# Ledger of designs, part 30: VH-VL binders against q58483

Target 1, 193 residues: q58483
Amino acid sequence: MKVIGISGSPRPEGNTTLLVREALNAIAEEGIETEFISLADKELNPCIGCNMCKEEGKCPIIDDVDEILKKMKEADGIILGSPVYFGGVSAQLKMLMDRSRPLRIGFQLRNKVGGAVAVGASRNGGQETTIQQIHNFFLIHSMIVVGDNDPTAHYGGTGVGKAPGDCKNDDIGLETARNLGKKVAEVVKLIKK
Key: E = the ipSAE of ESMFold2; O = the ipSAE of OpenDDE; V2 = 0.75 times the mean of E and O plus 0.25 times the DockQ between their complexes.

## First folded at step 12 (VH-VL; framework fv_anetumab)

Design p6 (at its last look DockQ between E and O 0.60; V2 from the best seeds 0.00; counts 0 for: pae E 9.2 > 2)
Fold by OpenDDE, look of step 12:
Structure p6 (fold): chain C 193 residues (1-193), chain A 123 residues (1-123), chain B 111 residues (1-111)
Amino acid sequence: as target 1 above (193 residues)
Amino acid sequence: QVELVQSGAEVKKPGESLKISCKGSGYSFTSYWIGWVRQAPGKGLEWMGIIYPGDSDTRYSPSFQGQVTISADKSISTAYLQWSSLKASDTAMYYCARLPYWDSEGWDYFDIWGQGTLVTVSS
Amino acid sequence: DIALTQPASVSGSPGQSITISCTGTSSDVGRYNYVSWYQQHPGKAPKLMIYEVSNRPSGVSNRFSGSKSGNTASLTISGLQAEDEADYYCSSYTDSSTYVVFGGGTKLTVL
């Protein structure tokens, strides 16, 4: 069993990365293999709507997206994290999402477990709407969407950060991230029985 | 163009109060942290603290906590560093610098620096 | 407080390549890719030369490059020129309440 965590932040080791890793740490503690991926240093290009992927099953654009999609396909669970940009995901994450169309052919992510992490500048700074966008992505891929585990039990990992490292002091954020990880691990284990 | 312009040199005596300024222009002043850095004569750079003008969130180095006050007036895009009672050891060049901020992620380097304010404290 | 360790001075001849080291700990340089380098000429304000270990701001010569291994970051200046003579400071984000710390600085002399 393997769960990957992808940070859509343009900052490779920002607050989003911190929370995604925290979720992965919780998963690792459950005995599941984890891998962290940052989009910050990746070459990402937007979908151009050519629809070649529908015919050939592969995107003609050559960049770092294909390798990431492969890892998504191979994983049993996927955690997507993003900073809150105008109530939604970062452009980096959106590009990955949009370019994931090849995986929708045959619904290759079907029944994989999806979890979302969002980091905003305030506690009510768009984390929920951002997470909703990620959840929609998961649903469109026919994945199994989970929120953070009890006792927090909401929509996923939600952190507050205004400066680098702030989320390390956001106990609520850390807790929700860990609870998300535990939930993902739990559901992955249920499916893989 | 983005720039930080600091107030002029100060010559003070021990015990006097002082407030120096750093004015930003060419960018959204409330969206970036402003830091203060001290450099004693012939010495290295010292992190003093930072302020987010948007909400006046202020963070000090332990060495400077309680020793100085960092503030900002976002209406005029100006950050301040002040002392209630100067000491001779406060003699130094003081730089303000911009710490880029990107929503909830931010960047922890100083990309824009003021020209510095020399503060001389002597009897 | 923590301190980043830099050599007090380095020197090189024009055209040579020199490297300045910045050694921290597992709580700063070793943990984060938040290392930056600043150049300071006498009587001038510091100038950002490298950020995030290896990125150059616009306008900075490609002769300047940065890297990191373990707890040590490095600034390399290739094709050394007379105008490169200056003090160089590294900095890093830390887990301490200081947030950012500077190295002690390195005086680069071009022979």
Scores: ipSAE 0.039, ipTM 0.649, lowest interface PAE 3.5, mean pLDDT 92
Fold by ESMFold2, look of step 12:
Structure p6 (fold): chain C 193 residues (1-193), chain A 123 residues (1-123), chain B 111 residues (1-111)
Amino acid sequence: as target 1 above (193 residues)
Amino acid sequence: QVELVQSGAEVKKPGESLKISCKGSGYSFTSYWIGWVRQAPGKGLEWMGIIYPGDSDTRYSPSFQGQVTISADKSISTAYLQWSSLKASDTAMYYCARLPYWDSEGWDYFDIWGQGTLVTVSS
Amino acid sequence: DIALTQPASVSGSPGQSITISCTGTSSDVGRYNYVSWYQQHPGKAPKLMIYEVSNRPSGVSNRFSGSKSGNTASLTISGLQAEDEADYYCSSYTDSSTYVVFGGGTKLTVL
């Protein structure tokens, strides 16, 4: 069993990374293998709408997206995290989402567990709208969407920060990320039976 | 255009108080961090702390925590560095510098620097 | 305390390329791509030359370039010119409560 966490932050080491890693740490405590992937150091290009992936099963654009899609296909759970940019995900994460059509061929993400993380500059600063954008991506791939576990149970991991390390001091945000990880682990174990 | 203009040089005695200023112009003062950097004579740059004038979020290097006060008056676009009781070891050039701020993910460089304020503390 | 290590001095002749190193740890340079470089001429304030490891602000010559490998960042000045003679400081974000750390500085002499 494996869960990957992907940070859509344009910065390699930001608050989004902290919260995604916190969720993955909670998953690893449950005995599940985890892997973290940052999009900040990846070559990503937007989808150009060519539809060649429908015919070929693979996007013709040569960049780092293909290797990330392979890891998503092999995982049992996927956590996507993003900073809040104008109430939604970063452009980096959106590029990955748009380029994910090869995985929709045969619904290769079907029934994988999806959890979302978002970090804003203030509490209640668009984290939930960003998380719902991520949830929409999971739903259109026929995935199983989960939020954070009790007692924080809402839509997923939500953090606040204005400097790259601020979320290490956001006890509320860290707890939501850990409880998201616990819920992802719980559901992965349930469906793998 | 975008400028940080600091107050003039100061000659002080040990035990005196001092407040030096850094006025920002040509940009949205409340949307950028202002940091303070010390350079002792013949030495390198030493970060002291920063303030976000928009909400007064203020952070200090542990080496300077409790030894100086960083503040801002956003109505006049001015940041301050203040000592309640100067020591001879406070003799240095003091720079203010602006840091860009991006919401939740990063800031980490000083893009605009003030001209410096020389503070000399001697008997 | 976590400090960034720079050579005390480097020198080069006009037209040569020189490289200044900035070595930190896995808690700063190695972890973050928030490395910046500052040029300081005698009696003047520092000037930003490189930010985020390799980016040049507007108005900085493309003779200045930056890179990072592991815990070490590098500033390279190609086509060395007399006006490049100055002190150079690196800086990085750090995991510690200090947030920002500077290198000790490197005096560049143009021979």
Scores: ipSAE 0.006, ipTM 0.597, lowest interface PAE 9.2, mean pLDDT 90
ESMFold2 (binder alone), look of step 12: mean pLDDT 90; pTM 0.921

## First folded at step 13 (VH-VL; framework fv_anetumab)

Design q1 (at its last look DockQ between E and O 0.04; V2 from the best seeds 0.00; counts 0 for: pae O 11.7 > 2, placed apart)
Fold by ESMFold2, look of step 13:
Structure q1 (fold): chain C 193 residues (1-193), chain A 122 residues (1-122), chain B 111 residues (1-111)
Amino acid sequence: as target 1 above (193 residues)
Amino acid sequence: QVELVQSGAEVKKPGESLKISCKGSGYSFTSYWIGWVRQAPGKGLEWMGIIYPGDSDTRYSPSFQGQVTISADKSISTAYLQWSSLKASDTAMYYCARLPYYWEGWDYFDIWGQGTLVTVSS
Amino acid sequence: DIALTQPASVSGSPGQSITISCTGTSSDVGRYNYVSWYQQHPGKAPKLMIYEVSNRPSGVSNRFSGSKSGNTASLTISGLQAEDEADYYCSSYTDSSTYVVFGGGTKLTVL
């Protein structure tokens, strides 16, 4: 069993990374293999709408997206995290989402467990709208969407931070991220029984 | 013109209180951090702390935690540095400086005030 | 707190290149690309010369350049001019509760 966590932040070592890693740490404590992927230093290009992946099963654009899609296909659970950029995901994460169509051919993500994390500059500052964009991506891939586990149970990991590392002092946000990881781990185990 | 204009020089005695100001103009005051930097005579730059006036998020260096109060009044685009009881060792030049806010960024002070010289005589 | 190490002074002749070092740790200069350099003439406020290791703000001469390797950042001034004589400070974001750290400063003398 394996869960990957992907940070869509354009900056390495930011608050989104902290929350994604916190969720993955909770998953690893449950005995599940984890892998973290940052989009910050990846070569990503937008989808060009060519539709070739429908015929070929693979995007013709050569960049780092293909390797990330391979890891998503191999995982049993996927955590996606993003900073809140204008109430939604970063451009980096959106490029990955748009380029994911090869995985929708044959619904290769079907029944994988999806969880979302978002970090905004203030509490209730667009984290939930951003998480909802991520949830929509999971639903379109026929995945199983989960939020954070009890007792915090809402929509996923929600953090607050302006400076790099601020989320280390956001006890509320860290707890939601850990409880998201616990729920992802629980459901992955249930599906694999 | 983007500028930070600080209050004038102060001559005080030990034990007195003091509040100095830094007024921002020509930009959205609530969208940038305002930091305070001390420079003792003949010494280097020491950062003291910083405030985000948009939500009053205030942070202090450990060396100055509990020694000063940083605040802002966004209705008049002004940040403040305040002592409740000055010491002779507080004699220094005090600068305010603006730091751009970026999501997950924390880089540099791009605009500086002219400085406020505080002299604590005794 | 953790301070960045700069040489106390450096000198050069007009037209030459000079480099000022700024050495930190793996918790600041080594970890983050949030390194900046400030020029301060006597009696004046500091002026931003370089940010994010190597970027120049508008109005700063291309004679000024910055770089980083490991835990050490460097400011290079080419084509040295008399007006470059000033104090130079580096700064970095840090993992510590200090958040920001300055170097001790370097006095540049143009001979």
Scores: ipSAE 0.028, ipTM 0.672, lowest interface PAE 8.8, mean pLDDT 91
Fold by OpenDDE, look of step 13:
Structure q1 (fold): chain C 193 residues (1-193), chain A 122 residues (1-122), chain B 111 residues (1-111)
Amino acid sequence: as target 1 above (193 residues)
Amino acid sequence: QVELVQSGAEVKKPGESLKISCKGSGYSFTSYWIGWVRQAPGKGLEWMGIIYPGDSDTRYSPSFQGQVTISADKSISTAYLQWSSLKASDTAMYYCARLPYYWEGWDYFDIWGQGTLVTVSS
Amino acid sequence: DIALTQPASVSGSPGQSITISCTGTSSDVGRYNYVSWYQQHPGKAPKLMIYEVSNRPSGVSNRFSGSKSGNTASLTISGLQAEDEADYYCSSYTDSSTYVVFGGGTKLTVL
């Protein structure tokens, strides 16, 4: 069993990365293999709407997206994290999401477990609306969407970061991220039985 | 068999209008893009534009935007290239060609017409 | 319009292998796998020989192959035959205001 965590933050070691890794740490504690991926250093380009992926199952654009998609395909669970940009996901994450269309052929992510992490500048700074975009992405791929586990039990990992490193001191955020990891691990184990 | 058949050679004078045609057969005409390619005498291939006959979505090269009109009549599986006022510099072979997929950024033509020679001289 | 760069001419003897280069930019050949090659005999329409960098249509001889590295695509013709003498054009999708751009063409002479 393997779960990957992807940070859509342009900062490779920012608050989003911190929370995604916290979720992965919780998963690792459950005996599940984990891998972290940052989009910050990746070459990503937007979908151009050519629709070749519908016909050929591949995107003709040459960049780092294909490798990431392969890892997504091989994983049993996927955590996507993003900073809150105008109430939505970062451009980096959105490009990956948009370019994931090849995986819809045969629904290659079907029944994989999806979890979402969002970091905003305030506690009510768009984390939920950002998570909703990620959840929609999972649903469109026919994945199993989970929220953070009890006792927090809402929509996923939600952190507050006004400056770099702030999430280290956001106990609530860290707790939600860990609970998300635990929930993902739990559901992955259930599916793999 | 899949083929594109173009109209015959044209000899025109500057200032005259012209409309040449490209008829598709052996496949679903409305499901594939049709492109036009110019080749001046002794010169290379030039991408002019494409049209999707299904909904008449048309895209032009900037070099040809406003210079020509690309259209299609799906009822007779025919695409058109037309000029309102020909110039001597329009003298060239004109090819129509089929794109194998519905796309907004794919590049290759798998089926070509035989070409229409257009000669414009005073 | 910006064209892809091809050598004006190449030559080879029967049985030899020759390569035609097609150099673009990071906005076309280097960015996409949308590279195709066409063969054109005198007085004839172009014929698709390679699409998507290295795919060969049915009916095209396996002597024709395509590859790409960086901003340069290449067409290789092995076991050169007299019938291969023709003009060859590469093409690519672009990020420019045009969708497709052609190379300037290469005249292949079989000696």
Scores: ipSAE 0.000, ipTM 0.534, lowest interface PAE 11.7, mean pLDDT 91
ESMFold2 (binder alone), look of step 13: mean pLDDT 90; pTM 0.926

Design q2 (at its last look DockQ between E and O 0.04; V2 from the best seeds 0.00; counts 0 for: pae O 12.3 > 2, placed apart)
Fold by OpenDDE, look of step 13:
Structure q2 (fold): chain C 193 residues (1-193), chain A 122 residues (1-122), chain B 111 residues (1-111)
Amino acid sequence: as target 1 above (193 residues)
Amino acid sequence: QVELVQSGAEVKKPGESLKISCKGSGYSFTSYWIGWVRQAPGKGLEWMGIIYPGDSDTRYSPSFQGQVTISADKSISTAYLQWSSLKASDTAMYYCARLPYYFEGWDYFDIWGQGTLVTVSS
Amino acid sequence: DIALTQPASVSGSPGQSITISCTGTSSDVGRYNYVSWYQQHPGKAPKLMIYEVSNRPSGVSNRFSGSKSGNTASLTISGLQAEDEADYYCSSYTDSSTYVVFGGGTKLTVL
């Protein structure tokens, strides 16, 4: 069993990365293999709407997206994290999401477990609306969407970070991230038993 | 067999209008894009534009936008290229060609017509 | 008008291998796997020889192969034969024109 965590932050070691890693740490504690991926250092290009992928299941654009999609396909669970940019996901994550269309051919992510992480500048700074976009993405891929586990039990990992490193001191955020990891691990185990 | 058959050679004068045709057969005409390519005498290939006969979605090269009109009649599996007013510089071989997939952009042409020679001279 | 750069001419003896280059930019050849190659004999329509950088259509000899590195695509013809003498054109999708661009063409002479 393997769960990957992807940070859509342009910061490779920012608050989003921290929170995604915290979720992965919780998963690792459950004996599940984990891998972290940052989009910050990746070459990503937007979908051009050519629809070639609908025909052949392959995108003609040459960049780092294909490798990431392969890892998504091979994983049993996927955590997507993003900073809150204007109440939505980052451009980096959105490009990946938009370019994931090849995986809809045969619904290659079907029944994989999806979890969402969002980091905003305030506690009510768009984390939920950002997570909603990620959840929609999972649903469109026919994945199994989970929220953070009890006792926090809402929509996923939600952190507050105004400056780099702030999430280290956001106990609530860290707890939600860990609870998300635990929930993902739990559901992955249920599916794979 | 899949093929594209184009109309015959044309000899015209500057200022005259012209419409040449490309008829597809052996496949679903409305399911594939058709493109037009110009080749001036002794020169290279020039991408002009494409049309999807299914809904007549048409895309032009910037160089040919407003210079020509691409159209199609799906009822007879035929695509058209036309000029309202020919110029001497329009003298060229014109090829129609099929794109194998439905997409907004362009990849490759797998089937080509035999070409239509258009000569424009005073 | 934007064009891909090809050598004007290449030549080789029967049995030799030759390569034709097609150089574009990061907005076309370097960005997409939409590179195609066409063979054109005098007075004939172009024929698709390679599509999407390295794929060969049915009926095309395995002597023809395609590759790409950076902004340059290449067509290689091995075991050169007299019948290979023709003009060769590369093409690619491009961001600059939003659609397709052709190379200037290469005349291949078999000595």
Scores: ipSAE 0.005, ipTM 0.537, lowest interface PAE 12.3, mean pLDDT 92
Fold by ESMFold2, look of step 13:
Structure q2 (fold): chain C 193 residues (1-193), chain A 122 residues (1-122), chain B 111 residues (1-111)
Amino acid sequence: as target 1 above (193 residues)
Amino acid sequence: QVELVQSGAEVKKPGESLKISCKGSGYSFTSYWIGWVRQAPGKGLEWMGIIYPGDSDTRYSPSFQGQVTISADKSISTAYLQWSSLKASDTAMYYCARLPYYFEGWDYFDIWGQGTLVTVSS
Amino acid sequence: DIALTQPASVSGSPGQSITISCTGTSSDVGRYNYVSWYQQHPGKAPKLMIYEVSNRPSGVSNRFSGSKSGNTASLTISGLQAEDEADYYCSSYTDSSTYVVFGGGTKLTVL
């Protein structure tokens, strides 16, 4: 069993990374292999709408997207995290989402577990709307969407921070990320026996 | 055109209070951090603290915590640095500078005020 | 306050290249790509020369370049000119409660 966590932040070692890693740590404590991927150092290009992937099963654009899609295909669970950019995901994460059609051919993500993380500059500052964009992505890939586990049980990991590392002092946000990881681990174990 | 314009030079005695200002123009004042930097005569730059005027999030260097007050009045696009009781060792040039706020980022002081010279002598 | 370590002075002849070092720790220069460099002429406010380790703002000569290796950042000035004579400060983000740290400054003398 394996869960990958992807940070969509354009900046390395920020609050999104911190919360995604916190969720992955909770999963690793349950005996599940984890891998972290940052989009900050990746070459990403937007989808150009050519539809060639329908016939070939892969995108003709050569960049780092294809390797990330392979890792998503092999995982049993996927955590996507993003900073809040105007109530939604970063452009980096959206490029990955838009380029994901090769995985929708044959619904290769079907029944994988999806969890979402978002970090904003203020509490209730677009984290939930950003998480909903991530949830929509999971639903259209026929995935199983989970939020954070009890007792925080809401939509996923939600943090507050302006400077890198600010979420170290966001105990509530850290708890939601840990509880998201716990719920992802629980459901992955349920569907894998 | 983006500018930070600081209040004029001050000559004070120990124990007196002082409030100096930094007015931003040509940009969205509430969307950038404003930091304060001290430069004692003949010395280097020393960070004092910073404020995000949009929500008044204020952070101090440990060396200056409790020694100064940083504030802002967003209605007039102005940040302030204030002492309740000046010391002779407060004699220095004081700069305000802005930092772009970028999501989950910390960056650089892109625009600096001209400086306010504060002289505290008996 | 935590200070980044810079040499007190460096010198070079017109047309040559010089490098100013800025040594921090794995909690600032080594961890983050938020290193910036400031030039300060006598009686003037500091001016941003390099940000995010190696980027130049618009209007800054390509004679100025920045790099980082491990915990040490470097500012390189090529084709030295008399106008480059100034004090130079590095700065970095730090994950301590101070958030910002400056170097002690380096006086560049153009011989």
Scores: ipSAE 0.046, ipTM 0.678, lowest interface PAE 8.1, mean pLDDT 91
ESMFold2 (binder alone), look of step 13: mean pLDDT 90; pTM 0.926

Design q3 (at its last look DockQ between E and O 0.64; V2 from the best seeds 0.00; counts 0 for: pae E 8.4 > 2)
Fold by ESMFold2, look of step 13:
Structure q3 (fold): chain C 193 residues (1-193), chain A 123 residues (1-123), chain B 111 residues (1-111)
Amino acid sequence: as target 1 above (193 residues)
Amino acid sequence: QVELVQSGAEVKKPGESLKISCKGSGYSFTSYWIGWVRQAPGKGLEWMGIIYPGDSDTRYSPSFQGQVTISADKSISTAYLQWSSLKASDTAMYYCARLPYYWESGWDYFDIWGQGTLVTVSS
Amino acid sequence: DIALTQPASVSGSPGQSITISCTGTSSDVGRYNYVSWYQQHPGKAPKLMIYEVSNRPSGVSNRFSGSKSGNTASLTISGLQAEDEADYYCSSYTDSSTYVVFGGGTKLTVL
């Protein structure tokens, strides 16, 4: 069993990374292999609408997206994290989402477990709307969407931070991220049983 | 024409209180952090703390936590550094400086500096 | 916390290039691209010369350049001029509760 966590932040060592890693740590404590992927150091290009992936099963654009899609296909669970940019996901994460069409051919992500993380500059500052965009992506790939586990049980990991590292002092945010990880681990174990 | 203008030099005795000011102009005061930097005579720069006037988020270097108070009055675009009881070791030049705020950015750089306020504490 | 390490002084002749080092740790200079450099003439406030490792603000001569390798950032001044004689400080964001650290400063003497 394996769960990957992807940070869509353009900053490699920021608050989104902290919360995604916190969720992965909770999963690793449950005996599940984890891998972290940052989009900050990746070459990403937008989808150009060519439709070649419908015929070829693969995007013709040569960059780092293809390798990330392969890792998503291999995982049993996927955590996507993003900073809140204008109430939604970062451009980096959106490019990956738009380029994920090869995985929708044959619904290769079907029934994988999906969890979402978002970090904003203030509490209630667009984390939930950003998480909803991530949830929409999971649903259109026929995935199983989970939120954070009890007792925080809501929509996923929600952090607050202005400067890198701020989320280490966001006890509420850290708890939601850990409980998301616990829920992802629980459901992965249930479906792989 | 972005500018930070600090209050004038101060000569004080140990035990006295002091509040020095830093007035910002030419920009949206609530859209930037204001930090305070100490420079003791003949010494280097030392970061003291920072405030975001838009929401009062205030952070201190551990060396200065509980030693000074940083505050702001956004109605007059002014930040403050305050001591309740000055010590001779507080003799220094004090600068205010502005930092941009960006999503997930660090406090990388002070782009605009005040002219400095010399505080001399002696008996 | 430990301050960023800079040489106490450097010197150069007009027209030469010099480099000032700024050594931190894997928790500051080595972790973040939030390194900046300041020039301070005697009796004056510091002036930003380089930010985010290598960016020059508007109005700073292209004779000033910045770089980073591992835990060490560097400021390079080419075509040295008399007006460059000043103290130079680096700073970096850090994981510690201090948030920002400065180097000890480097006195540049133009010979």
Scores: ipSAE 0.037, ipTM 0.681, lowest interface PAE 8.4, mean pLDDT 91
Fold by OpenDDE, look of step 13:
Structure q3 (fold): chain C 193 residues (1-193), chain A 123 residues (1-123), chain B 111 residues (1-111)
Amino acid sequence: as target 1 above (193 residues)
Amino acid sequence: QVELVQSGAEVKKPGESLKISCKGSGYSFTSYWIGWVRQAPGKGLEWMGIIYPGDSDTRYSPSFQGQVTISADKSISTAYLQWSSLKASDTAMYYCARLPYYWESGWDYFDIWGQGTLVTVSS
Amino acid sequence: DIALTQPASVSGSPGQSITISCTGTSSDVGRYNYVSWYQQHPGKAPKLMIYEVSNRPSGVSNRFSGSKSGNTASLTISGLQAEDEADYYCSSYTDSSTYVVFGGGTKLTVL
């Protein structure tokens, strides 16, 4: 069993990365293999709507997206994290999401477990709306969407960060991230049982 | 042009209170953090703390926590540094500086600096 | 409080290249790419020369460059000029204090 965590933050070691890693740490504690991926240093280009992926099963754009999609396909669970940019996901994450269409051919992500992490500048700074976009992405891929586990039990990992390192001191955020990891691990184990 | 203009030099005695100011112009004052940096005579730079004028979120260095108060009035694009009771050891040049803000992960550098305010405390 | 370690002084002749080191720990320079460098002439405010290890702000000469390896960041000044004589300070985000820390400063003398 393997779960990957992807940070859509333009910062490779930012607050989003911190929370995603915290979720992965919780998963690792459950005996599941984990891998972290940052989009910060990746070459990502937007979908151009050519629909070649529907015809040929692959995207004609040559960049770092294909390798990431391969990892997504091989994983049993996927955690996507993003900073809150204008109430939504970062451009980096959105490009990956948009370019994931090849995986809809045959629904290659079907029944994989999906979890979402969002970091905003305030406690109610768009984390939920951002997570909703990520959940929609999972649903469109016919994945199994989960929220953070009890006792927090909301929509996923939610952190507050204005400056670098803020989420390190956000106990609420860290707890939600860990609870998300635990929930993902639990459901992955149920499916693979 | 973007600039920070600080209040003039101060000569004070130990035990006196003081409040110095830093006014920003040429940019959105509420979109950037403002930091204060101390430099004792002939010494290096010391990070004191920062404030986000947009919501007055304030962070202090452990060394300066409880020793000074950082505040801001966004209506006049001004940040403040104040002491309730000055000490001789507070004698230094004090700089305000702008720290760029970028959502979840701001930058940790000061791109715009004030000209400095010299504070001299002697009996 | 933690401090970043810089050499007290460095000197070079006009036209030469010099390097100023800034050594921290795995909790600051070694962990983050949030290292900045400042130039300060006597009686003047510091000026940002490098940010995030190797980026130059607009208006800063390309003679100034930054790098990092392990826990040590470096500022290199090529084609040394008389005007480069100043104090230089490094800075980094620090995980221990969750905020910014400065180096002790380096006095650069142009011979």
Scores: ipSAE 0.031, ipTM 0.606, lowest interface PAE 5.1, mean pLDDT 92
ESMFold2 (binder alone), look of step 13: mean pLDDT 89; pTM 0.919

